# Designs tried in a protein design chat: VHH binders against q9ulm0r997to1333. Part 30

Target 1, 337 residues: q9ulm0r997to1333
Amino acid sequence: FSIPVHFTNGTYHVVGFDGSSTVDEFLQRLNQEIGMRKPSHSGFALFTDDPSGRDLEHCLQGSVKICDAISKWEQAMKELHPGKSEGGTRVVKLMYKNRLYFRSQVKGETDRERLLLASQTSREIVAGRFPINKELALEMAALMAQVEYGDLEKPALPGPGGTSPAKAQHLLQQVLDRFHPRRYRHGAPAEQLRHLADMLTTKWATLQGCSPPECIRIYLTVARKWPFFGAKLFAAQPAQLSSKENALVWIAVNEDGVSILDHNTMQVHITYPYSSVTTFGGCRDDFMLVIRSIPDKSSGKSHIEKLIFRMAAPKIAEATFIMASYMNHCTTTVNPP

## First folded at step 6 (VHH)

Design p36T (framework vhh_4orz_3)
Fold by ESMFold2-Fast, scan of step 6:
Structure p36T (fold): chain B 337 residues (1-337), chain A 119 residues (1-119)
Amino acid sequence: as target 1 above (337 residues)
Amino acid sequence: EVQLVESGGGLVQAGGSLRLFCAASGFTFSRYAMAWLRQAPGKRREWVALIYSEGSTYYADSVKDRFTISRDNAKNTVSLQMNSLKPEDTAIYFCAKGWYTTSRYFDYWGQGTQVTVSS
């Protein structure tokens, strides 16, 4: 049997498997075919899309059989959409993307890993889960345009042998939709959108002759300057009585711990190392963190703080599992010499 | 709108000196790398000098130890001091603004100023 595995850059690779193939065996074959390191080094994992159609993704564990995962997804689709079969239902979509990011593994990255990391970062930029100003946003979009479309075609001259100007405008709009933050464009006047397209054209034109690996190298060098590069960000609202009403934050999960970021600026408010986290996970429709402070030197007593955040239920599960994975890695990993 | 206006070019005898100026407007000057490039008659455009936002400078081998690039963030200007000029330095000199993300590419250029060094 075979099934397509979709990547963050919109491409796919068809992978063969047997009825007994596990996710680990499936990934070993995929990684060999596309030039990726093993998951423990790359941090990449296989996900199924959400049967309910919400913006949710489910990570597949290594010991699970691919056939069982597909069957489970198909069963969930039937249960969620009973009798809605005219025109057909969605087919399971397998996605391969970075789940865990470790700074110690950067030096061993392959070209394929770098391409997929840059594409994934671009998706986070578009969605508003990456701190980016308007100038940086245009340059990042231009770099990705060069990677995906190559050199910008010169506009056709007006005349007997001219090419459609609508074709060029459509391409620029597609580039902005794929690689530029939505928040900077939605609600914008038509004049401002034309100005953005013109600025994008200028930036993209300067990349004439730049190869995709060169553009990806520049892209990642810039993106990695953010301390939370590779972190998973979850929108949350503190549920404490002593908190501002309607205050939103980002909960950022990475190898250093769990951090609370300002929702608008993405500046860090506080970081909780995993050593300080005693309990975490779902608690009556909320996400809970129980933090233990260093014992008070004067009294020798530890202070325990319970933090409650309102989050979408599927995001609570995702945050919980990502935290557990980072904590397990920290527990079993010995620093390299 | 971004504008870069060069000045200071002219005719000079070999061994002489010239100072080029570039007045920048329409962007946050202190944030960007600035460069000088030149194009000699019948030749391709070549990079001459680069100054990063933090002040680090780089020079092409052909001009090293003879040219000095500097910037004045209060006046939004970048300058190129050219000493011990040679006939081979004859070219149109362009001021260029670097990208926000990288100093490898430039998005805005001035119209250029002519430098002619007689043999």
Scores: ipSAE 0.023, ipTM 0.549, lowest interface PAE 6.3, mean pLDDT 85

Design p37I (framework vhh_4orz_3)
Fold by ESMFold2-Fast, scan of step 6:
Structure p37I (fold): chain B 337 residues (1-337), chain A 119 residues (1-119)
Amino acid sequence: as target 1 above (337 residues)
Amino acid sequence: EVQLVESGGGLVQAGGSLRLFCAASGFTFSRYAMAWLRQAPGKRREWVALIYSEGSTYYADSVKDRFTISRDNAKNTVSLQMNSLKPEDTAIYFCAKGWYSISRYFDYWGQGTQVTVSS
């Protein structure tokens, strides 16, 4: 058997396997073929796409057989779309992307790991799960354009060899759609979009001759300045708030703990180290965190605080699993490389 | 519109020190990386030092531990302190605006200032 594994940069690699191959064995082969470190070092994991075609993805456990995972996905697809098999059914999509990020593993990163991490970060920037201003976002988009398309073609010149203005404009719009935050472009006037394209052109032109690995290193140097680089963000609504209040937050999960961020600005409100987390997980269809507070200066007594968040059920499971993985990494006696 | 003006070059003996200055105008200085590059007679231009907007610094191996780049965002200036100068440091030194240490990453350059180190 063979199956394509899709990457965050839109490319794929076909991997061979047999009827007994586990996810661990499959990933060992993949990582060897594409120049990636093992998952415990890189933090990358294999996911199946959501059968419904939405943004939720299922992480595959290392002991699971690849054939079983595919069969389970196909069964779920049949149950969701009983009448659509006639016109052609979707096939399972295997995706390989960063799941856990550890600062201690940065120095050992391969060029392939950096490329895929930068591409994943770019997707988070576009989706609005990364704090970035409009101007810096154009610089970041230009770096990704240089990686993906190479040197910017010269401006349109009259003649057979010139690039048409329409083709040039289409390429710039494609770059913005792929690599620039949607929030800065959604509902924007045509003049503002043209101005962004003009600024992108100027920034991209300065990168002439820059190699993809060089652009990727610059990109990650900039992106890693955010303290929550590599964190998994979950949209949530605190249950303590009135039902009439549209008070969304981000729950950010990383190696340092679980943090609550302002949904719009992504400014941190509070960080809870894992040492302060007593209990976590699903509770009555909500996500629950039980936190041991810092002792009150006046009384010298610590308090236990129960935080409840409304989240979609699959996201509750994902957040719980990611927290458990980070917490387990911190508590297990695992020898450093 | 964008202007970069270098100063502070001159003649020094080997082992001496010089400080170069670059005055920037026409852009939001605090948001951009600034660099110093040099071009020796008959050779191609090479980067020497880079300072990012947040203050991170990077140096070419040939000048590491001898040169120090710094910036003053209130005055829109970038400086290069050159210590333990060698005859091999003789070059025209250029100030550049950009994101990285390679000349193709810079969108604006100054006219340069001559540094001559005698043996």
Scores: ipSAE 0.000, ipTM 0.193, lowest interface PAE 13.5, mean pLDDT 81

Design p37S (framework vhh_4orz_3)
Fold by ESMFold2-Fast, scan of step 6:
Structure p37S (fold): chain B 337 residues (1-337), chain A 119 residues (1-119)
Amino acid sequence: as target 1 above (337 residues)
Amino acid sequence: EVQLVESGGGLVQAGGSLRLFCAASGFTFSRYAMAWLRQAPGKRREWVALIYSEGSTYYADSVKDRFTISRDNAKNTVSLQMNSLKPEDTAIYFCAKGWYSSSRYFDYWGQGTQVTVSS
């Protein structure tokens, strides 16, 4: 058998497997073919798309057989859409993307890993889960345009072989849609969008002759300056009684712990190391964190705090599993000198 | 091309005052956070003062109430007024550009200006 594995840059690679192939064996084959390190080094994982269509993703565990994962997804699809013909339903989509990010593994990254990590970061920037201003956003979009499309082609003189102005306009629109934050373009008048495209053209032109690996290295150098680079961000509303009970926050999950970020500025409010997290996960329709605080100097007693967050149900499961994975990694990893 | 040029450093006695200036060019100055960082011999760079694009200011505990950061968007300058200087304020002071308007992360630094406080 064979199945396409889809990547964050919109491309795919077809991987062969048999009835006995495990996810680990499948990924070993994929990684060899596309030039990536093993998952324990790269932090990349294989996901199935959500059969319910709720933007859920299911991470496949290494010991699971690919055939079993496909069958489970198909069964879930039939349960959600009883009475529909098989010809009228979606087929499973396998996705390969970064799940866990470790700063200690950066030095050994491959060019393919960097490309896919940059593409994933670009998706986070577009979605508003990355702190970026308007000018830097255009610079980052220009770098990705150079990677995907090469040197910017100016409209040629009238005649065969030239690039038409209409074709150039479509390309600029595609670049902005793929690589530029939606928030800076939402509700913008046509004049502002035209000015934005002109600024993008100026930035992209300065990259003429820059190779895709060079642009990707620049991109990641800039992106990694944010301490929460590689973190998974979940929009959440604290359910606790306070003057700000309706205020939105980001819950950021990474190797350092669980952090609460200001929703607008993405500045950190507080970080909870995993050593301080006693329990976590879904609690009814909410996400729960139980934190054991450092003992009071005056009393020597630890304070236990229960934090409740309103989150989309699919994101509660995702946050829970990612936290568990980081915690498991922390308990099994030897700290190098 | 982003350029940050510091000036105003020098030798001053403990308890004295000094004002540092940073001339910025090559970017839309008014849109970005600006900061002052310092590096003493044998130590890593540490931030001391930060000003957001909208004018909000933040200070490290070691300099709070003694230092004042300000910006002039018409002149593309950020300045640091240093009062009640102590020998431990001796360092090379760097002007830095933030990634965005309210950033605590920096992408460009000047060459620095030496501040020496004698006692």
Scores: ipSAE 0.000, ipTM 0.126, lowest interface PAE 17.8, mean pLDDT 82

Design p37V (framework vhh_4orz_3)
Fold by ESMFold2-Fast, scan of step 6:
Structure p37V (fold): chain B 337 residues (1-337), chain A 119 residues (1-119)
Amino acid sequence: as target 1 above (337 residues)
Amino acid sequence: EVQLVESGGGLVQAGGSLRLFCAASGFTFSRYAMAWLRQAPGKRREWVALIYSEGSTYYADSVKDRFTISRDNAKNTVSLQMNSLKPEDTAIYFCAKGWYSVSRYFDYWGQGTQVTVSS
């Protein structure tokens, strides 16, 4: 059998498998065919989309058979839509994307890994889960435009086969929609959007002759300046200390630990190293972190703080599993001193 | 190996002029934006002037109309002409390489050259 695996840049690769193929064997085949390192080095993993369509993605374990994962998804879809099982139902979507990011693995990255990391980062930028100002965002969008479309082409031929000014503006709008933050364009008047397109044209034109791998390396060099590059961000509301307090935060999970970021500025408020995390996961309908502080020198006592966050149930599960994976990597990976 | 080497700094009287030079090597100079930044004692480093690969120039408000940045792609050099110098221009001046052709963000800096304006 064969099934398409979808990537963060909107492309896919069809991978062959048989009834006995495990996820590990499937990924070994995929990674060899597209030029990726093994998952323990690249941090990439295979996911199935949510049968309910509510943005819950399920990471597939290496020992699971691909056929079993597909059957489980199809069974869940049938249970959710029993009256429509005979037609009009969605097909399982396999997605390949970065799950865990390790700074120590950057030097060994392949061009394919960099392309998919940059594409994933671009999606986070568009979605507002990455701190970036309007001007830098245009520079980043221009780099992705050069990667996807090559050199900016001026109208060369008038007539049915030529690039008209209207078609050129449509392409620029497509680039902005794909690679520029939605928040800087949402509700913007047509003249402001035209101005952004003109600025994009200027920046894209200066990249003439830049190869896709070169543009991707520049893109990632810029993006990695943020200390939380590669972190998974979860929107959360701290448990009310008063009924009138409704502040939102981001919970950022990466190799360094769990951090609380300002929701608007994405500036860090506090970071909890995994060594300080005693317990974590779902607690009733909320996400819980139990933090053990270092002993107070004056009293000699360790203090334990229980932090409760209101989060969507699927996001609680996702955050819990990602934290467990980072903690397991840190405790089971023997790093030479 | 990227190298940026500044020269041309020195002591000058208020109202005077200086010209700074930066010799670049180890990368394709013509493809990258180049900049001058400065750091005064006890203050953070701030950008002063920027030149894109195609020649467009930009200046900090504090130096507009007094400073001129230029580049020579054949010699791999970027220069800063500083006119009408003020005591507040006293700083170590650094040459910087942009991340790409139109960048306002930098990945390499030189060792710096001291500029002292007396008054």
Scores: ipSAE 0.000, ipTM 0.215, lowest interface PAE 13.0, mean pLDDT 83

Design p38A (framework vhh_4orz_3)
Fold by ESMFold2-Fast, scan of step 6:
Structure p38A (fold): chain B 337 residues (1-337), chain A 119 residues (1-119)
Amino acid sequence: as target 1 above (337 residues)
Amino acid sequence: EVQLVESGGGLVQAGGSLRLFCAASGFTFSRYAMAWLRQAPGKRREWVALIYSEGSTYYADSVKDRFTISRDNAKNTVSLQMNSLKPEDTAIYFCAKGWYSTARYFDYWGQGTQVTVSS
C-alpha cells in the first residue's frame, strides 16, 4: 500500500506501508525519506483530517496500525453520511506537523524541520493564533514568498515575454492569502488591498538573491522571540464570565505549562506550571483545570482553584491530549523509564 | 509615506571631517534600525554603519574607529560623524531604513549625498 502524507507547506510525500505497519514504523520510514529526526526529538506527529469536515484533527498513536487508522476514519465517514455509501466518498488525508515543541531540541533541528515549522507558524499567523503587527506581518509574508517562489519576478523588458500586471497582482494576492493574517485584510477596500500588495512587493524585492534556508532561519529567529512560540492555542470562554458578551481568552499549551492569554492582544494573564495542575480534561461539555496554588503567606495554607472553560468539544479532547503529552514528557525527562 | 532625506555632504581634504544627517518621516522611527551605505563610482553599494533601535552600533572594517553613527529619536534623525577621511571614502552616502524584524535588509533609501575627499 501507499498513501500521500501532506505537509504544512502544501507539498506531500507518498509513503509505502503494509497491513501490519504501525504509525511508529510508518513515521520511521517517512522521517528517513524526508530528512526529519525521530518524533521524540522533532515533536512532529501524524494526524488524520476530520471526517465531518469541521477542521478537527486526530493525532495517531505510535502503536496503532496505519490500516486500522484508515479503517476507523472510513467507518466514521460512513456513520456521518449513511445514505452516501456510493463510490466517490472522501478519502482520508494524512498530515504531518509539529505537535510538541521543546526549546532544548532547537540545536539539533534539520533544514526540513525548520521549513515545516516555519510553514506551520505561517498558517497560525494567517489564522490569527500568533501575535503580529501590520509591519511584521508583511515582512514574514515576504520571507515566505522568497522561500516558496524565489526572487520576485518583475517586468524585465517591455515585450511579449514581459510579466502581465494582472498576473503579478494575482501572485501577490496568493502570497497574502497563504502567508498574511486574514484579519488585516477582512473587510478592506480594494484600494487598501492594492496598497498592501505594493508594500509586500517592496519587502519581497529586498530579498533578491536570498536562499530559502537563509529566509527560513530569519523567519524562525523572529517568530521564536514570542515566549509562546510552538504553543497550541485554544479559543475558550471562562464559565464564570458566561453572562458577559464575547469574554473570550486563549488557552495556550506548551512545555512550560498551561497559560491564559488575552484573546485580542495575546498578552499573558497567567501561567500555570504543570507542577501546579492536579486535574485537567473534559468535564461534561466544558474544559476543566484544577490548580493547586502556592501556600498563602498569611495563612500558610495552599488553595485549590477549579477553572471551567467553554470550548468546542473536539478542542477539549485536543487540549487534554496535548497537556497529557507535555506532562508525560516532563515525567520521562526527570524520571526516565 | 516613508521619506529619508540626507544632508551634510561636500568636498573635504584628506584627514578632514564631515557630519552627515538623515531626516526620517512616515514611520515610527524609534522602532527601526538605521544604516548608512555608500556607493563609489563603478562599485556596488556597501554597508558602512548600523544603529539598532536600542542604540547598539556596528561598523564596516574600512571605517571602524573613524566613523560614528548616532540617532536622535526625538528629532527622527540619524547622523554619521566621519573623521580622518581618506580619498577612498569618496562616494555617494545613503541613509537606509531597516526592516521591523531584522537589520539584515533595508527597504527604503534616501537619494544620497555626495562626499568627495581630495588628496
Scores: ipSAE 0.486, ipTM 0.798, lowest interface PAE 1.9, mean pLDDT 87

Design p38E (framework vhh_4orz_3)
Fold by ESMFold2-Fast, scan of step 6:
Parts: C-alpha cells; sequence; structure tokens
Structure p38E (fold): chain B 337 residues (1-337), chain A 119 residues (1-119)
C-alpha cells in the first residue's frame, strides 16, 4: 500500500506501508525519506482530518496501525453518509505538522524541519494567530516567495520563455494569499491591493540571489523573537468576566505552561507554569483550568482558583491533549535544560 | 519554456546497473532541487531520489544504498546511478523540477524513460 502525507507548505509525499505497519514505523519511513528527525526530537506528529469535514484533527498515537486508522476514518465517513456509493468524494487526509516545540531541540534541526516549521508559522501569520505589523508582514511574505518561487522574474513579452504581465499579477496575488495576513487585505479596495503587490515586489526583489535555506534561516530567526513562537493558540471567552460576548482572549499552550494573551495585541497577561496547574480539561461545555496557590502563612491552606473559558468543543479536546503532552514530556525528562 | 529530457533507460538483467540522465533548460537550474520519480504499470507514481541545490541527497527506502543521485550545475544535468537492480525497479522514470520531493510541488517533469529489469 501507499498513501500521501500532506505538509504545511501545501505539498505532499507518498509513503509505502503494509497491513501491519504502525504509525511509529510509518513515521520512521517518512522521516528517513524526507530528512526529518524522530518525532520526540522534531515535535512533528501525524494527524487525520475529521470525516465530517469540521476540521477536527486527530493526532495518531504511535502504537496504532495505519490500516486501522484509515479503516476507522472510512467507517466514520460511511456512517455520516449512509446510502452513498463506495466511491464517495472524500478520502482520508494524513497531515504532518509540528505539534510540540522545545527550544532545547532547535540546535539539531534539519533543513526539512526548518522549512516545514517556517511554512506552519506562515499559516499562523495568515490566520491571525501570530503578532506581526504591516511592514514585517510584507518582508516575511517576500522571504517565503523567494523560497517557493526563487528570484522575482520581471515581466517580459509573451513567448515560450517569457513571463506575461497577467501571469506576474496572478503570482503576486498567490503570494499574498498564501503568505500574508488576511486581516490586512480584508475589505481592502483594489487600489490598496495594488499598492501591497507593488510593495511585495520591492521587498522580494531585494532577496535576489538568496538561497531557500538562507531565506528560511532569516524567517525563523525573525519569527523566534516572539516568546510564544511554537505555541498553540486557542480563542476563548473567560466565563468569570462580565457576560460581554466580545471579551475574547488567546489561550497559548507551550513548554513553559499555559498563558492568557490579549486577543488584539497578543501580549501576555499571565502565565501559569504546569507545576501550578492542578486540573485541566473539559468541564460541562467549557474549558477549565484549576490553579493551585498558597495565599499566605496565615491561611495555612493551599487556595484553589477555577478559571473557566468558553471554547469550541473540538478546541477544548485539542488544548487538553496538548497540555497533557507538554506536562508528560516535562515529567519524563531526566535532566531538564 | 521549461524542458526536462530523460535518457539512459533500457532493458537490464536483475543485479545489473543503469545510469539515467536528465537535461534541463528554461530555468536557473542551480537554484532548484531536482528529483527522480518512477511509475510502475498500474501503480502510483513514487518518489525515488532528491538532490537539493546545495548538493544534499535523500533516497526512498526501497532504493537506498543502491541508487545515487548527482547533479552537474555547469551542464544543467541531473543523473541517477542505479546499481543492484531488481524486477521491482521496473518503471518509467521521470525527472522533476521543484524545491522538495513531492509530485504536487513539481511544476514540471519530462516524458520519462523506461527501465525494464528482467528476472
Amino acid sequence: as target 1 above (337 residues)
Amino acid sequence: EVQLVESGGGLVQAGGSLRLFCAASGFTFSRYAMAWLRQAPGKRREWVALIYSEGSTYYADSVKDRFTISRDNAKNTVSLQMNSLKPEDTAIYFCAKGWYSTERYFDYWGQGTQVTVSS
């Protein structure tokens, strides 16, 4: 058997497997073929998409057989669409992306890891889950354009070896769509979009001769300046605040703990180290964090504060699983960095 | 116009060797990764070997230690040295231009060259 594994840069790689292959064995083959370290070092993991199409991604455990994962996905698809023919439209999609990020593992990164990490960061920038100003956004988009397309080609007369003006305009639009924050282009008039394309052209031109590994190195050097680089961000509404429907925050989960960030600025309000987290997970329809604190010597007892957040049910499960994984990693590390 | 022209295929006995060549034109060859893919009759096209612009090489498990990919940037060529050939290596071999080893990422590949390994 063989199946495509999709990557954060929009490409895929076909991996062979047999009826007995586990996720661990499958990933060993994939990682060897594309030049990645093992998952415990790279932090990358294999996911399946949700059969219902709700983008509920499921992380595959290493001991699970690939054939079993595919069969479960196909069974779920059949149950959601009873009476549909065997040749339905959708097929299972395997995705390989960074799940856990550790600063101690940066020095050993491979070129493939850096490319996929940069591509994933680019997707977060586009989606608005990364703090970036307008000027830096164009510079980052230009770096990814250089990686993906090489040197900017100047418009030429139509011909077998030339680049048409229409083709050049289409390419610039594709670059903006793939690598530039949607919020800076949403509702923008045509004049403003042309100005952005012109600015992108100027930034991209300055990278003439820059190699893909060099551009990726620059990209990650810039992106890693944010303390929450590699964190998983979840939009949430604190239930303990007034019943204002627009009182949003980001819950950021990374190796340092769970943090609450301002929704607009993405600046940190507070960080709870995992050592302070007593309980976490779904509570009824909400996400709950139980924080242990000792108020003072006069009380003689540990105080427990409950923080409750309204969050989409699939995101509650995802946040819970990621937190558990970071906590587990910390407890199994013999000599912390 | 981007062009990739494969050559060097043929019929060979199991255990034998072949060297495939790909002549590239229409782009700045030295800046792109080059790959070899293959497609056996009734099978999916699969990646075989990749060489990055800087010279780093990667191989599919099925061909590792038997195949060697190399490039000559002065001549705009990429080659695949195939040793210890097996009947399972029988396929049409394609040269592809791209940054990394995926079918979807390659924006151009050639017509292919047939390799037949008899038992």
Scores: ipSAE 0.000, ipTM 0.122, lowest interface PAE 16.8, mean pLDDT 81

Design p38G (framework vhh_4orz_3)
Fold by ESMFold2-Fast, scan of step 6:
Structure p38G (fold): chain B 337 residues (1-337), chain A 119 residues (1-119)
Amino acid sequence: as target 1 above (337 residues)
Amino acid sequence: EVQLVESGGGLVQAGGSLRLFCAASGFTFSRYAMAWLRQAPGKRREWVALIYSEGSTYYADSVKDRFTISRDNAKNTVSLQMNSLKPEDTAIYFCAKGWYSTGRYFDYWGQGTQVTVSS
């Protein structure tokens, strides 16, 4: 068998496998072929797209067989489209992206890891899950434009092969759509969008002659300045703040624990180390965290706090699984066999 | 719109001194690295001096110990004090604004101010 695995930069790689191949064995083969380290070092994992196309992608566990994962996806597709044949309306899409990020593993990163991590960061920037001001946004977009498209072409050269203004505008729009925050462009007047494209052009022209690895290195150096680089962010509404019915926060999950960030500034309010988390996961239709404070030496008393957050059901499942994976990694790393 | 306007250039004898000024507008000056670059006739533009937002300074080997870069965040100005000038320092001097993320790249330059050092 063979199947394409899609990457965050829009490329794909076809991987061969057997009917008995597990996800771990499949990843070992993929990683060897594309120059990635093992999952415990790189933090990259395989995902399947949601059969409905509405929910988040599903992470595949290492012990699961690839054939079983495909069959499960096809069965879910048939259940969503009763009476339709021909293997359903879509085929399963395998995606490869960073799931867990470890600061201790940065020094061992491969060029492929850096490229895919930068591409994934661009997707987070576009989606608004990364703190970025308007000017930094243009600089990050310009760096990715240089990586993907090379040197900015002059839009109107006299003679054969001059790029039309319409083609130049289309390319700039593609760059903004792929690498620039949607919130800075949503509902913007045509004049503002033209000015934004002009500013992007100025930044991108600055990079003439810079190589893709050089741009990726700068990109990641800048992005890693944020303490929550590589964290997975989930929009949530604290249930206990009912007096602020529209109040939102980010729940950020990374190797340090689970953190609550201000929704607008992305500034940290509080971090709960995994050692303080006694219970977590779905509770009825909400996400729950049960936190246990370190006992006061004088009193010997600890406090238990129960935090409830309103989140979409697919996000609750994803947050729960990512937390469990970080906790499992910490246990494995501290207590080797 | 970002604007950088240089002043203070002129003709000076070898061994003399000049002070260049750059007035900046259109951005939050205090948050950006600022630089001076120069371009001699028939040559490429070369970097001379850099000052980061926190005040750290760096100089090209050719001007080290002779030139001093400084900034005044209250006035949105960057200055270049040039001492012990040599004929080889003859060039158009440009003020440049660094990127927000890094002082490694510059995205805006002024029109430049001519410095001529006679032997």
Scores: ipSAE 0.410, ipTM 0.756, lowest interface PAE 2.4, mean pLDDT 87

Design p38P (framework vhh_4orz_3)
Fold by ESMFold2-Fast, scan of step 6:
Structure p38P (fold): chain B 337 residues (1-337), chain A 119 residues (1-119)
Amino acid sequence: as target 1 above (337 residues)
Amino acid sequence: EVQLVESGGGLVQAGGSLRLFCAASGFTFSRYAMAWLRQAPGKRREWVALIYSEGSTYYADSVKDRFTISRDNAKNTVSLQMNSLKPEDTAIYFCAKGWYSTPRYFDYWGQGTQVTVSS
């Protein structure tokens, strides 16, 4: 058997497997073939898309068999679309992307890891889960265009190496769609979109001769300036008083702990180190965090705070699982066997 | 199953011409960039010509103005017209499928077709 594994940059690699192959064995083969370190070092993991078509991805556990994961996904698709022919429905999509990010592992990164991490960051920028202004976003989009398409081609040449003017314009719009924040283009008039394309052309032209690894290094140097680079962000509403209508926050999960960020500015309000988290997970359709403070010296009593957040049920499971993974890593690094 | 079948290779004298064909099946041909790559003995596989799904073409400097790539979306074929052939063009020529419009990545190569330029 063989199946394509899709990457954050829109490419894929076909991997062979047999009926007994586990996710761990599958990833060992994939990583050897594409030049990635093992998952414990790179933090990358294998995911399936959601059968229902929602913007959800499910992480595959290492001990699970690939054949079983595919079969379960196909069965779920049949249950959602009863009576439809097999050829009329979607096919399972395997995706390979960063799940856990550790600053201590940066020095050992491969070029492939950097490429896929930058591409994943670009998707977060497009989706609005990264703090970036319009101008810097154009510069970041130009870097990704240089990586993906090489030097900007001008349509002025009469020879077979020239690009048609219509094709050039289409390519610029494709670059903006793939690498520039949706919010700056959504509902924009055609003139504004053409202006963005012109600005992109100017930025991209300055990168002539820049190699893909060089552009990726520049990209990551800029992106890593944000303290929450690599964090997983979840939109959540604090379950407090009803007077706080549509009061959203980001719950950011990374190696340092769980942080609450302002939804609009993405500035941190508070960070809870994992050492202060006593209980977490789903609680009656909500996400719960129980925090224990340092004992009060005057009374000798510790304070316990219970935080409740409204989140989509699948996101609650995802946040819970990723927190558990970071906490397990912290425990093993503090007290190695 | 993606399948690419090359044909048209052979032995030709320096200064001659040859036309290579690639028949594609198992995917929606019109949506993908297609390329011709070659590998000479003891050298790396290198790209020669690329055609986007929408018809834009690019060529390696070594073959520019001598080779022409074209496609027929109705017949699921891509072809390479090679003119003014040189001994340095001797290589196995491979048809390659890209992922959509991505010009830097090719996920499949056929068995290839041998081109030998003498004299």
Scores: ipSAE 0.000, ipTM 0.114, lowest interface PAE 17.9, mean pLDDT 82

